# VH-VL binders against o27280, part 72

Target 1, 266 residues: o27280
Amino acid sequence: MDSMNVPEVLEIKRIVEESESVKTFIFSWDFRREVRPGQFVMVWDFRDEKPMSVSLIDPVRSEIGISIRRVGEFTDRVHGLSEGDLLGIRGPYGRGFELMGRDILLVGGGIGMAPLAALADEATARGMRVDALVAARTADELLFLDRLEAAGVNISTCTDDGSCGFKGFAHERLLTLEENHDMAAVCGPEPMMFQVMRILDERDVPAQLSLERYMKCAVGICGQCCLDDTGFRVCAEGPVFWSQELSRVREFGRYRRDPAGRRVPW

## First folded at step 22 (VH-VL)

Design ze3
Fold by ESMFold2, fold request of step 24:
Structure ze3 (fold): chain C 266 residues (1-266), chain A 123 residues (1-123), chain B 110 residues (1-110)
Amino acid sequence: as target 1 above (266 residues)
Amino acid sequence: QVQLQQSGPGLVKPSQTLSLTCAISGDSVSSDSAAWNWIRQSPSRGLEWLGRTYYTSKWFYEYAVSVKSRITINPDTSKNQFSLQLNSVTPEDTAVYYCAREYPRDYFGMDVWGQGTLVTVSS
Amino acid sequence: QSVLTQPPSASGTPGQRVTISCSGSSSNIGDYYVWWYQQLPGTAPKLLIYGNDRRPSGVPDRFSGSKSGTSASLAITGLQAEDEADYYCQSYDNSLSGYVFGGGTKLTVL
């Protein structure tokens, strides 16, 4: 296209401190426009623009929430903002999670729990039984536990260092859990998602996984978010993919690409 | 139990103003979660949304492009009602007019409707 | 001014599954939720579906909605005589900055 989507400038209505490194920024939103858990928005701080997953979808209060981990210059600047300050938002973009059956397993690592928290809210509102495996390196990095509990989600935790729940990786904890789910939704570090996907595929559990790649246009034109082997554009055909779509992708879980398109190990 | 009761004349001459009122019981026109809509229905056009109003920190108004130059929707908090005025009517404005609550607004749809008022525009 | 297209009529026999389509564009159904309304003869419309596929309290689970691309569908399973009515889809249209309705579908139960 010759023109790009223009961000809408929105006021930060509330800021929730989820952890020392993660904040959720809440905005008013017109819910005539469809928003699905697993979709993302482009956040513009008037200098740079980055994709962020939607973590709260609350049509009753007309609120959308976006959870952001502090990891660099852009996120440091955004974390320095206060209620009443402005950000540009465009979107939502991408394919969100689809719900099926009555019994869903969520597997989230670190900030990957953000889109899964939104999905948990929708699943419980639809009367589904929701089990969540929440993973992090340490107890202090486990996200959304109180929110998930308030929604009626059955929570299992694991931490790499054993400071909370099962000591070890998410896929190791998964091996010790019951296998009676109609579907799974997975988001977190790509190596974790690869290992979790293998277990779920072996158990014949339909799984959807949310990927992150570099994005420039967010509408599928520039090609910067393409996956090797398939040509899938993460911003258009994803970021949520079914496990069978990802099983044909050599890149998944093995390497990533920088903004210049060079292969970089995970 | 929320109810919407419509009132107003059923016959209007061409070029005049169509004026209808929707009285609200069981809710407030200034509810911060609701929007208040007018819709009309005719054999030739089916259902046609005309506009809505709602209150947050102030009143907001949205009008259909087809009638935007002629329509006004007025909330009245003291009487707990909202009205429709449509100026310069023609026979093409003949329809059954409905008011409807949208609650919560935006996502949840129009959950309560008035009984409908047939308005005929003719000499 | 609606760009939402519905078939003018549909029919089925008791117990059958019937679907009613609603076709729009990227400026409405593509990016915006779909609502459905049932209108029994001589009455105001009644909300049947919101949020593409959600049912208000009191609407039987025989009614379901779905959306794919720029099209939506209302499905009625276990068709009953009382389902004979007009059915309207609704969305929001960004280019018109307002709600739009389909032309309506008269469902006849044979």
Scores: ipSAE 0.789, ipTM 0.907, lowest interface PAE 0.7, mean pLDDT 89
Fold by OpenDDE, look of step 22:
Structure ze3 (fold): chain C 266 residues (1-266), chain A 123 residues (1-123), chain B 110 residues (1-110)
Amino acid sequence: as target 1 above (266 residues)
Amino acid sequence: QVQLQQSGPGLVKPSQTLSLTCAISGDSVSSDSAAWNWIRQSPSRGLEWLGRTYYTSKWFYEYAVSVKSRITINPDTSKNQFSLQLNSVTPEDTAVYYCAREYPRDYFGMDVWGQGTLVTVSS
Amino acid sequence: QSVLTQPPSASGTPGQRVTISCSGSSSNIGDYYVWWYQQLPGTAPKLLIYGNDRRPSGVPDRFSGSKSGTSASLAITGLQAEDEADYYCQSYDNSLSGYVFGGGTKLTVL
């Protein structure tokens, strides 16, 4: 099957309740096929299709997980599904994270922790030391804490309301952390990522950031996910970008395109 | 330690059936995490994957297109082994045949190999 | 002919860095993992690399794998006499619905 055009209909193997608004859907996967943390799949519920990050990659159990936050009609339908139900999955697509060095810092906000959780597993499996700054608005929105802890990740939490960990934003907490990482991976609200990137750049820490844009085709044809000025397609050249690449993207942290192609501020 | 021990005739006449057996020790042929492969090697064709079998709730079989019409891989749970049958052989089937395990399957590659069996197809 | 293309031979002196290429297509290396095997004379192949760049237990860290696009590469640093062997890349081909191997590279240590 041409993965570019035809979704594979897969059975939901199991569902993990991550939070009130986030579920992880687990599927069997043929691990002869490459899948990397940071890549995304197109999830098709036979009515609509949306890009979702891979949040679990388990070659031992031959399964992948896709974490989905309930935010609209599509995700409402998906959240209504049960184990044994079917979904269409296309992909994976896009450029995933690269691992460098021995010490890695993960900075994630909300559902942005999804791809980072997968990255954490890989990094840990490779013997890397992993520090994770997990941010959310409130304690109940912090994702994958138990999973990360079980993997041996050193976790720092940050909440807007101070209900758990550092009271404040991720970039503020980052300023209080040690500067001894070989690389960083960042995913979350773009304003957060923008601030985090700035700090990491000042510290000369190589950083990769995963962007979220409206993606229709996922194969770099439709142009819906093109970034202004650069022509970068988030689905093809991304969604993971190096900080140096994003430094060329003026819209980063400032605005995005909505499904109609209009500029919408963050 | 997992070991694979191959057995079978090294000479087969044209049009006959090539039969080899791979005995497994240290693992189970019905392991949910393993796949059991047959590969052959010849100077003319190099390394050639022939097929594999594995168990996950049921038995699965995957065969190379080049031999699909002639090949059968059979697991034997009672003897903890799996076999290769290749029908209607020709001199082109002359090769060293290997059995190999994937564990876990798919991602981790063929980590254990049999000793190899030279099979010559000749009149 | 092999589905994956390798140079038939490579050579290096002890201590040298040597790379072996493996070229495929979008139907195999482009979407699937690459494995590498070392085969000493008169022996069965031995798994050297899995998952593009992962080393099984017992494989020295001087062996490394990489993948980019539809091509893969095996790098051997600090070349040693015992590294003289045939090396094969492997992947899965979707169009053939099966594992595919490269033609092999004979590495000579001078």
Scores: ipSAE 0.900, ipTM 0.950, lowest interface PAE 0.5, mean pLDDT 95
Fold by ESMFold2, fold request of step 24:
Structure ze3 (fold): chain C 266 residues (1-266), chain A 123 residues (1-123), chain B 110 residues (1-110)
Amino acid sequence: as target 1 above (266 residues)
Amino acid sequence: QVQLQQSGPGLVKPSQTLSLTCAISGDSVSSDSAAWNWIRQSPSRGLEWLGRTYYTSKWFYEYAVSVKSRITINPDTSKNQFSLQLNSVTPEDTAVYYCAREYPRDYFGMDVWGQGTLVTVSS
Amino acid sequence: QSVLTQPPSASGTPGQRVTISCSGSSSNIGDYYVWWYQQLPGTAPKLLIYGNDRRPSGVPDRFSGSKSGTSASLAITGLQAEDEADYYCQSYDNSLSGYVFGGGTKLTVL
């Protein structure tokens, strides 16, 4: 058995409260092992195991950060933990984002901003110009604004209720933004990503989108993370896909699957 | 800015202990973000990592499996140096020995190297 | 035998692009970063590439690294006479719990 497929039990070094519902859990990490923005880890609380995106990659301090939104039993238990408590982590897994050109647009909705925050750090470290459209339902749910600003990212915000920035959806704000990017990276609710992808495709902007699907093995052998029509395994060929790869996937933006594999609406 | 200066004998008899020291200037051996390595190079084995030590809340040590039974790396905070001891040497241990810093450790690679010390094992 | 496999030699003429390969396995390059070092005659190795494709300050941008699967590559564009050296790839090997190097590639500038 490959030791990288067995959860390693790690101590929570630090917890950052990103919002009322989102915390970032920070662990010491051996950065001889590769970690790329857009990859995920499986977080094990000794009862259940869930995929979570890497939001902080800090080889200088030997720290990795995992941002988790409180949405159910598992995440409630994890949010109840303190510094010094233990979690199991295996990974990282999946295909990360690929950077190209000089000018990148990030479009993140809610917790989807987590992997994009890591990507922003890498892009600015490589000397790229970074614009970010950060979306949420309300101002209090906008994530990573201070971190993005400190990194020199040009931030545009939108909120469904108009409490911060543009009032409306991310794709509506995107229509009013400048069209001068070499690529885009998108992560958030799948309906948002579908709408954003359409606009970017019309503008001929290469785009990479990060998908979420049910996962069990995380290494591509069990088939639980497969996409309809293509057989792509989100844990192996994704979670980051180019928009042209997704353009042939009928399920994208239309429905999701439960743990039993049944189609359910978004 | 940071310099590593090696010292130690260049000739060692078989069955004896090879002992080398790497003195550090411009950094601390107990730096919380560095690691301190020994590497050797020979025509038959090329570059071969031997081990490293680093400090966080305590000292950690990692040794290559090929020499693990014979090797010791010791940091010395009072002299700001770290040493290599390799016991029971044979002519196959003849090589140029290097010390090297990783800073920051792990991801960033070995950024500063000592000048190298040829150690010949023969009678 | 080296854990990572490199061609023993490579050559090119000034101005050419040269690529040096490094082949490993899932226990090293597959999941771990790749580093590259240049060793000029009579000197210690010098770090050229870290993190698969990042250059330390002072390394010209004509040196570039890449990684795909269990293999890595160092590319040198605009080849110059001073690039004549030995080049080594490095990774970490999980099964050996330690750093591993390629056997080295002697680059000759013709």
Scores: ipSAE 0.789, ipTM 0.911, lowest interface PAE 0.7, mean pLDDT 90

## First folded at step 23 (VH-VL)

Design cg1
Fold by ESMFold2, look of step 23:
Structure cg1 (fold): chain C 266 residues (1-266), chain A 118 residues (1-118), chain B 107 residues (1-107)
Amino acid sequence: as target 1 above (266 residues)
Amino acid sequence: EVQLLESGGVLVQPGGSLRLSCAASGFTFSDYGMTWVRQAPGKGLEWVSMISGSGEWFYFAPSVKGRFTISRDNSKNTLYLQMNSLKGEDTAVYYCTRGDYSYPFDYWGQGTLVTVSS
Amino acid sequence: DIQMTQSPSSLSASVGDSITITCRASRKIGHYLNWYQQKPGKAPNLLIYEASTLQSGVPSRFSGSGSGTDFTLTIRTLQPEDFATYYCQQYLSTPYTFGPGTVVDFR
C-alpha cells in the first residue's frame, strides 16, 4: 500500500520475553487489515517512531506480535513498558514473503528470525516442509528455537563463538546442508545475507531477502529508503526482494546510506 | 592512483608475535574491505584474513584462526594484521589487497616478508 | 573447504601461441571464480572476475570461461609479457582458496 496511515493507539495485551534483549509485544488486531509475513509496522512511543517487523500473525486469536531488540533509547523505553500500556502502530507496510513449492529454507540472523518465525507458521500451516538455519553471535542470542521446534521446523543452528551448534557463519554452515529446497527466505545482517545469497544462487534456489534501511514516511514518498541505481524503495517495493532484483543493486552487501545520505560501509 | 604499502615483516622466533601494517592511499579507504594474502617462498597464494569497510565483519583462514587478528584504523588509512603464536609454516610474503567478500582483490601491495625461524 | 586444482602445473610456449589453463573446484562454485596473474618478483594482478569478466586494463587476448566446477583461462596470441604464474581463486564461501598455480614459460 502506497498510502500513509495515521498511527492507531493500541494496548499491549501481552509481552513475551524471547531473550534477555528481545521482547515480543502482542496486540489485538482486526484482520480486515491484512498482514503478511515480511511486512513491517511503524511503532510510535509518543516520542519517536521506528520500523519493526511483524513476528506473530494469529487470526484465530486476533493477535499480532512485534519483536523488538533492546539496542538504543527508543527500544529501551519500549522495553520498559508493561501489559496495558499504549503504543501507536501504523501499517502494515511493504511487500511480504511469497511461499511456493513444498520445501522452504529459512536463514535468519539475530532479530532477523522475527519475520521468518511468522513465515514458518504460515508455511507449516500449508503443509510445507520447513528447514531453518538460525544464526547468532552467541547461544543466548538464538531466537525462537522452541517456537520453531513446536511448529515442526527442522532446525540447524550456528553461532560465531561456537557456543551452540556449528561454530561459524551462516553461509559456511549452509554450504554443508542439503540442497533440495524449492525456495529460501533470508533475513539478518546484510553481510550475512549477501554471502548466503551467493550460495543460494549457485544452488539455483529462488530466494527472497528482507533488507533494512533508514525510513521516514514508510509509504514511499520521502525517498529515504531508496537503494542506489535501481530506485527501489525498501518501504514500498521491499523490504522483501527476490535475489534476482538484488543482483541489480550495487549497494546490497556493500554499503548503506545514513539519514544524511552519506555512504556507510558494512 | 591506488597504492598499498605493507611494512613490519622481519625475522621472528617460533612462538613470537608480530604486527604488520598496510598504508593505503588514492581511494576512500573506509568504502572498501581489505584482505591479507600470503605466499610462502616458492609456493602459491593463500588467503589469510579479510575485514569489511567498517571493521565490524572479519574472517580468517582455518590455519590462522585464533592466532591472528585483523583490524583497521580508517582515520589513518591503515590495515593491520596481528600475528601471535607464530609457526614455521607462517613464513611467507604477506600481501595487503583491496577487497573482501563483496569485491574481488583488484589492487595489491608489494608484500612484506615474514620469516619464522629459530 | 573448497579445494582448487589447476592443469597443467607448468607449460612452455612461444610468442603467438594460444594457450589454455584449466581450473577445477572440488564442488560446484557457480561463476564465483577469479583469475590472477603474478609475474616473477611482483604482486599478483587481477585479470578476470566472475569467471569471465575482464578486469579494466587487461588486454582482450585474455578470456575466461566455465561454470560449476570447471573453468578455463585462455590467452590468445601469447606475448612476451605474459610469462607469469596464473592462479584461480574461488569466492563462493570462506575460507577462500586459490589454485596451486600454472607457470607459463616463454620459450
Scores: ipSAE 0.822, ipTM 0.920, lowest interface PAE 1.0, mean pLDDT 91
Fold by OpenDDE, fold request of step 24:
Structure cg1 (fold): chain C 266 residues (1-266), chain A 118 residues (1-118), chain B 107 residues (1-107)
Amino acid sequence: as target 1 above (266 residues)
Amino acid sequence: EVQLLESGGVLVQPGGSLRLSCAASGFTFSDYGMTWVRQAPGKGLEWVSMISGSGEWFYFAPSVKGRFTISRDNSKNTLYLQMNSLKGEDTAVYYCTRGDYSYPFDYWGQGTLVTVSS
Amino acid sequence: DIQMTQSPSSLSASVGDSITITCRASRKIGHYLNWYQQKPGKAPNLLIYEASTLQSGVPSRFSGSGSGTDFTLTIRTLQPEDFATYYCQQYLSTPYTFGPGTVVDFR
């Protein structure tokens, strides 16, 4: 048995309130177990288990952070926890982001900024120039701005209501930004990602996108996260995909499968 | 056979409100985003609004943003366009079309005429 | 917003002729362009999507080409039923925008 698949019961060291609906839970981590931005862990509250992206990777402090948005029963329970409480963590799983070139563009929407924040830290540590387009419905939902700024990231914001930065959507704001990037990383709602991917394609910017699906086993066995037609398993071949891979996935940006296997449109 | 049928187009006073409907049949309605396109008399086509399959995501042209709302009832296979604060410039034939950011506008209704006049 | 233009605004041709309509975008839009045909008093019909892919059911005498900012719609061996107005439409970004249209009349 691979020890990676056995949940480790970890104490919550710190909780950072990122927004009204998002908290980052920080845990001690043994970095003999390598973790990369874009990978996810399975979080177990001893009742249910959900995949969560790693939003902080700190080898110096031997810590990782997991940012969780309050959206349902599981996350509601987790948000009720305090420092010192316990959670089960297994992983990491999946394919993470690959950094290329010198100039990178990050495009994130809402909680999608979680894995991108970790990627930003790695990119800046490597001496890369990082531009980030941070999108949200409203100003109070913009995530990690202070953290990104402190890291030296060039930040552009957009909000649906215009409460901060560009009034409009990420793909609309993207058209107004410079086009000189070696690589892009995208994470957020699929309608956003689909339209952002189109613009990046037009610009011939290699793009990686993080996809989210209902996930059960996280080890490529149960098939719950399998994408239609291609058979890609989000937990194994993803969650980070190249734009060329997603162009073959007809369901991308159009629909997903719920836990019962029913099609749910975006 | 895919069919789209618009209704609700009438004469309305400036500043008035009107709701258009589009009844869809011949396909799984929820599988597709839907779009409204209008055409003023003797003029070209203008994109007005777009809504995703679930109805959660929607987009508007700058000319109608803040005045128009788009919605859908998938249980009734119906698309709606609520038009408030109507102006003379809103006078047009309004077309319902199947398509969104991921699909071209491959099927169109016959259109319904909205006339805004004093 | 992305502005679309078309040339010519109108043209007259005879049955059997080959005609070309040009569409230009104010910025590069890749291949994210559609062509529509609209006959008088009727709703538009999709002809070409992704700049060059023929919609199912559309005659092969219609063809689209181009990328970036310049696009063309070609109708070979013009038929009587091709009397119509033709529109290009970009879908790179919202708001989606149409060209002003090209009216094709018969000489």
Scores: ipSAE 0.947, ipTM 0.970, lowest interface PAE 0.5, mean pLDDT 96
Fold by ESMFold2, fold request of step 24:
Structure cg1 (fold): chain C 266 residues (1-266), chain A 118 residues (1-118), chain B 107 residues (1-107)
Amino acid sequence: as target 1 above (266 residues)
Amino acid sequence: EVQLLESGGVLVQPGGSLRLSCAASGFTFSDYGMTWVRQAPGKGLEWVSMISGSGEWFYFAPSVKGRFTISRDNSKNTLYLQMNSLKGEDTAVYYCTRGDYSYPFDYWGQGTLVTVSS
Amino acid sequence: DIQMTQSPSSLSASVGDSITITCRASRKIGHYLNWYQQKPGKAPNLLIYEASTLQSGVPSRFSGSGSGTDFTLTIRTLQPEDFATYYCQQYLSTPYTFGPGTVVDFR
């Protein structure tokens, strides 16, 4: 649809400071444009445009939330905005998460918890048991803990420095957690996701993982988001992939491509 | 031809420090993670540490956490292992090998001997 | 940590023999197991990854099998160059661990 491919200029309704480096920007949203957890939007600040995950989907209040980590020039500019300021949003795009079974495991690293927080809300609303492993470098970077707890999610934490919960990496903590889940959803740094995927594969847990790649068009035409080997387009066939699909992708966990098409290691 | 050449192994006293180097050639160094594996005299293999291609992700065996650091300089095609607070138990041949969490250890250097003794 | 054991710790064999080396993990590790060969005074060589996939250039007389906790390396038609120590190694999770090794002495 033409209207989905042109940014709609929206007013920032509310800003939630999730951490020192992460803010959630909340907009009024017309849910005739349906949004699923794991889909993304392109956020335009009138100078540049970047893909961002949806962290809040609230049809009752007609609100959508987009969580943005400050990592560079674009996100610095967006973090400097106030309520009432304008951003362009186009989308949503991509394939979101699909829920199955009764028991779901969420494994999120850093900002990767954003789409998983939206998924947790949907899963708990369906009456599923939700376990979440929330990972970060430090305690101050753990995201959405209060929101997840309020939703009835069973939370385990890990931090690289041990400042909260298990000291170590998500895959190391996961090895010691209960193994009884019908599915898992994973989002975070790709090295984390690769190592987590191995443990989930050993457990025979169907897993969906959300990848991040450079995007230009976001609708699958320009080829900028293609994965080597299979030709999967992250913006169309993803960003959420089943672990079985990713097992065919040599690139996954090993490298990505920059805007010039150069291989960049993890 | 993939080549890995370790250097820096010497005799050091307990509590001392030492930096090992591994010079890589014959492949695009930054495309691969790298690993240190050690072998005490007459003993088996022990995984020590690994580092991703960018250097942003690194991991340590419990026996060396807090005492060793791993780094790489992709502009010089060189892997490093900084070893501090050395103990007699650290006496081993240290191998540089290509691989990390995402690749098996497919190419190995010749090793460099570190001896920790009074 | 995942502990790895191997049996036998050593064995003696003749050219042409078929030998089997076993490796056991302290927990299920799926197929996330590698095998390495190390000749005296030399660095290890990767033989098998993913429990059963032969590394490029490894002779077909080598095979790996197993899943879960129990794994087997088989060498058929043993050759003089197969005198070595063989190590299994899990890579399900860090810290990665090796088995203690199996010494194969050529008679």
Scores: ipSAE 0.807, ipTM 0.917, lowest interface PAE 0.9, mean pLDDT 91

